# Designs tried in a protein design chat: VH-VL binders against q06252. Part 1

All scores and structures are predictions.

Target 1, 201 residues: q06252
Amino acid sequence: MSSAIVAKLNKEDIIKDTVKDLAFEILGELSVSYVDSDDIKLGNPMPMEATQAAPTIKFTPFDKSQLSAEDKLALLMTDPDAPSRTEHKWSEVCHYIITDIPVEYGPGGDIAISGKGVVRNNYIGPGPPKNSGYHRYVFFLCKQPKGADSSTFTKVENIISWGYGTPGAGAYDYIKENNLQLVGANYYMVENTTVDFNYDM
Structure headers, positions and changes below count from the first letter of each chain, unless a header shows other numbers; antibody chains aren't numbered by Kabat.
F, E and O stand for the ipSAE by ESMFold2-Fast, ESMFold2 and OpenDDE, each averaged over both directions (binder to target, target to binder). V2 = 0.75 x the mean of E and O + 0.25 x the DockQ between their complexes.
[cut] stands for letters that were removed.

## First folded at step 1 (VH-VL; framework fv_tezepelumab)

Design z3
Fold by ESMFold2-Fast, scan of step 1:
Structure z3 (fold): chain C 201 residues (1-201), chain A 119 residues (1-119), chain B 108 residues (1-108)
Amino acid sequence: as target 1 above (201 residues)
Amino acid sequence: QMQLVESGGGVVQPGRSLRLSCAASGFTFSTYAMHWVRQAPGKGLEWVAVISYDGSNKHYADSVKGRFTITRDNSKNTLNLQMNSLRAEDTAVYYCARVYSSGWYFDYWGQGTMVTVSS
Amino acid sequence: SYVLTQPPSVSVAPGQTARITCGGNNIGSYNVHWYQQKPGQAPVLVVYDDSDRPSWIPERFSGSNSGNTATLTISRGEAGDEADYYCQVWDSYSDHWVFGGGTKLTVL
């Protein structure tokens, strides 16, 4: 249900902290799965070590007629909590960008996202600083303008603030600059529980 | 069932102020950016202002910037437009409208409220 | 700011195809939306994302968008199609919603 998904995103301030004043309606379920791990369920915590390899991602529209074969999709992954949930001086941190994902339905009505399209920014797994608490790792699936040349899309060379040089800049700015339309979202949380090396111990 | 109902229009003299309201129902108002769009008699549609879902960000057309203020009250599902220093060229039907982010298009419009700036 | 140009009027005979254009610099890279407005009424969305159609809009309404021109096509025109039609895009540079000047469609 699109309204149930939006309610969960609002509960953890995902909308407020990332896409801000962007009006949107979720058109389907964005599935994110890491090998040998619990499925991502709109905000469940994940062990950091389980999330270092790129996940399998697929999108299942609630209604197949909402996306045409001529459409192309883009996947964005962002961390709005850098260095922490309460201090955003490095936010947002870009973790993944894929463009030109084709709308190709597999068995059961899903669209493969991972392993398709053009990887613009390679996957970078969660790396929250020690003692920084939980970080939200947010995936956005967007529809591209029809016939868009994605090679003209914003280049994210510096992952800190998505290269915009302004704390808090990120997915919202990328979406607006490249005329993308938000259609799917999911997220999970990771904290760094590792202990520092200590010569005295 | 989704509804947007505008109110507060009327006849006002140049230089005066007027406040428009829009009552929303049938959707989760607090998750959508909301807009005001106007149309002068016999003329085309002109975008006026937008307010973010939480009210923290606002943008205005150059023609109204500094004179109009857009606000919202999510607890009452209402959108407002405070119009100060009104000019003859502000005469128009004012529509409250919602933008659908997966298309950046206006999917729902109110019926509009007429504002006439005349002496 | 970004500018969209529409012809002020288009006429079509009943049963014939009407074509309403919307010109804009590199408009083919934008998603174009179309609204129908009848006298005394609010605008109604008829085509969105260049060529997609709300389920309640007849199949004779279609759209295209490439290069510098987007087009709304209304096949088998009928009296009920008489209205003003507006194209619209979102302009990321100004963060503005831009409308064309409108086209009055007459069916005679």
Scores: ipSAE 0.000, ipTM 0.461, lowest interface PAE 15.3, mean pLDDT 86

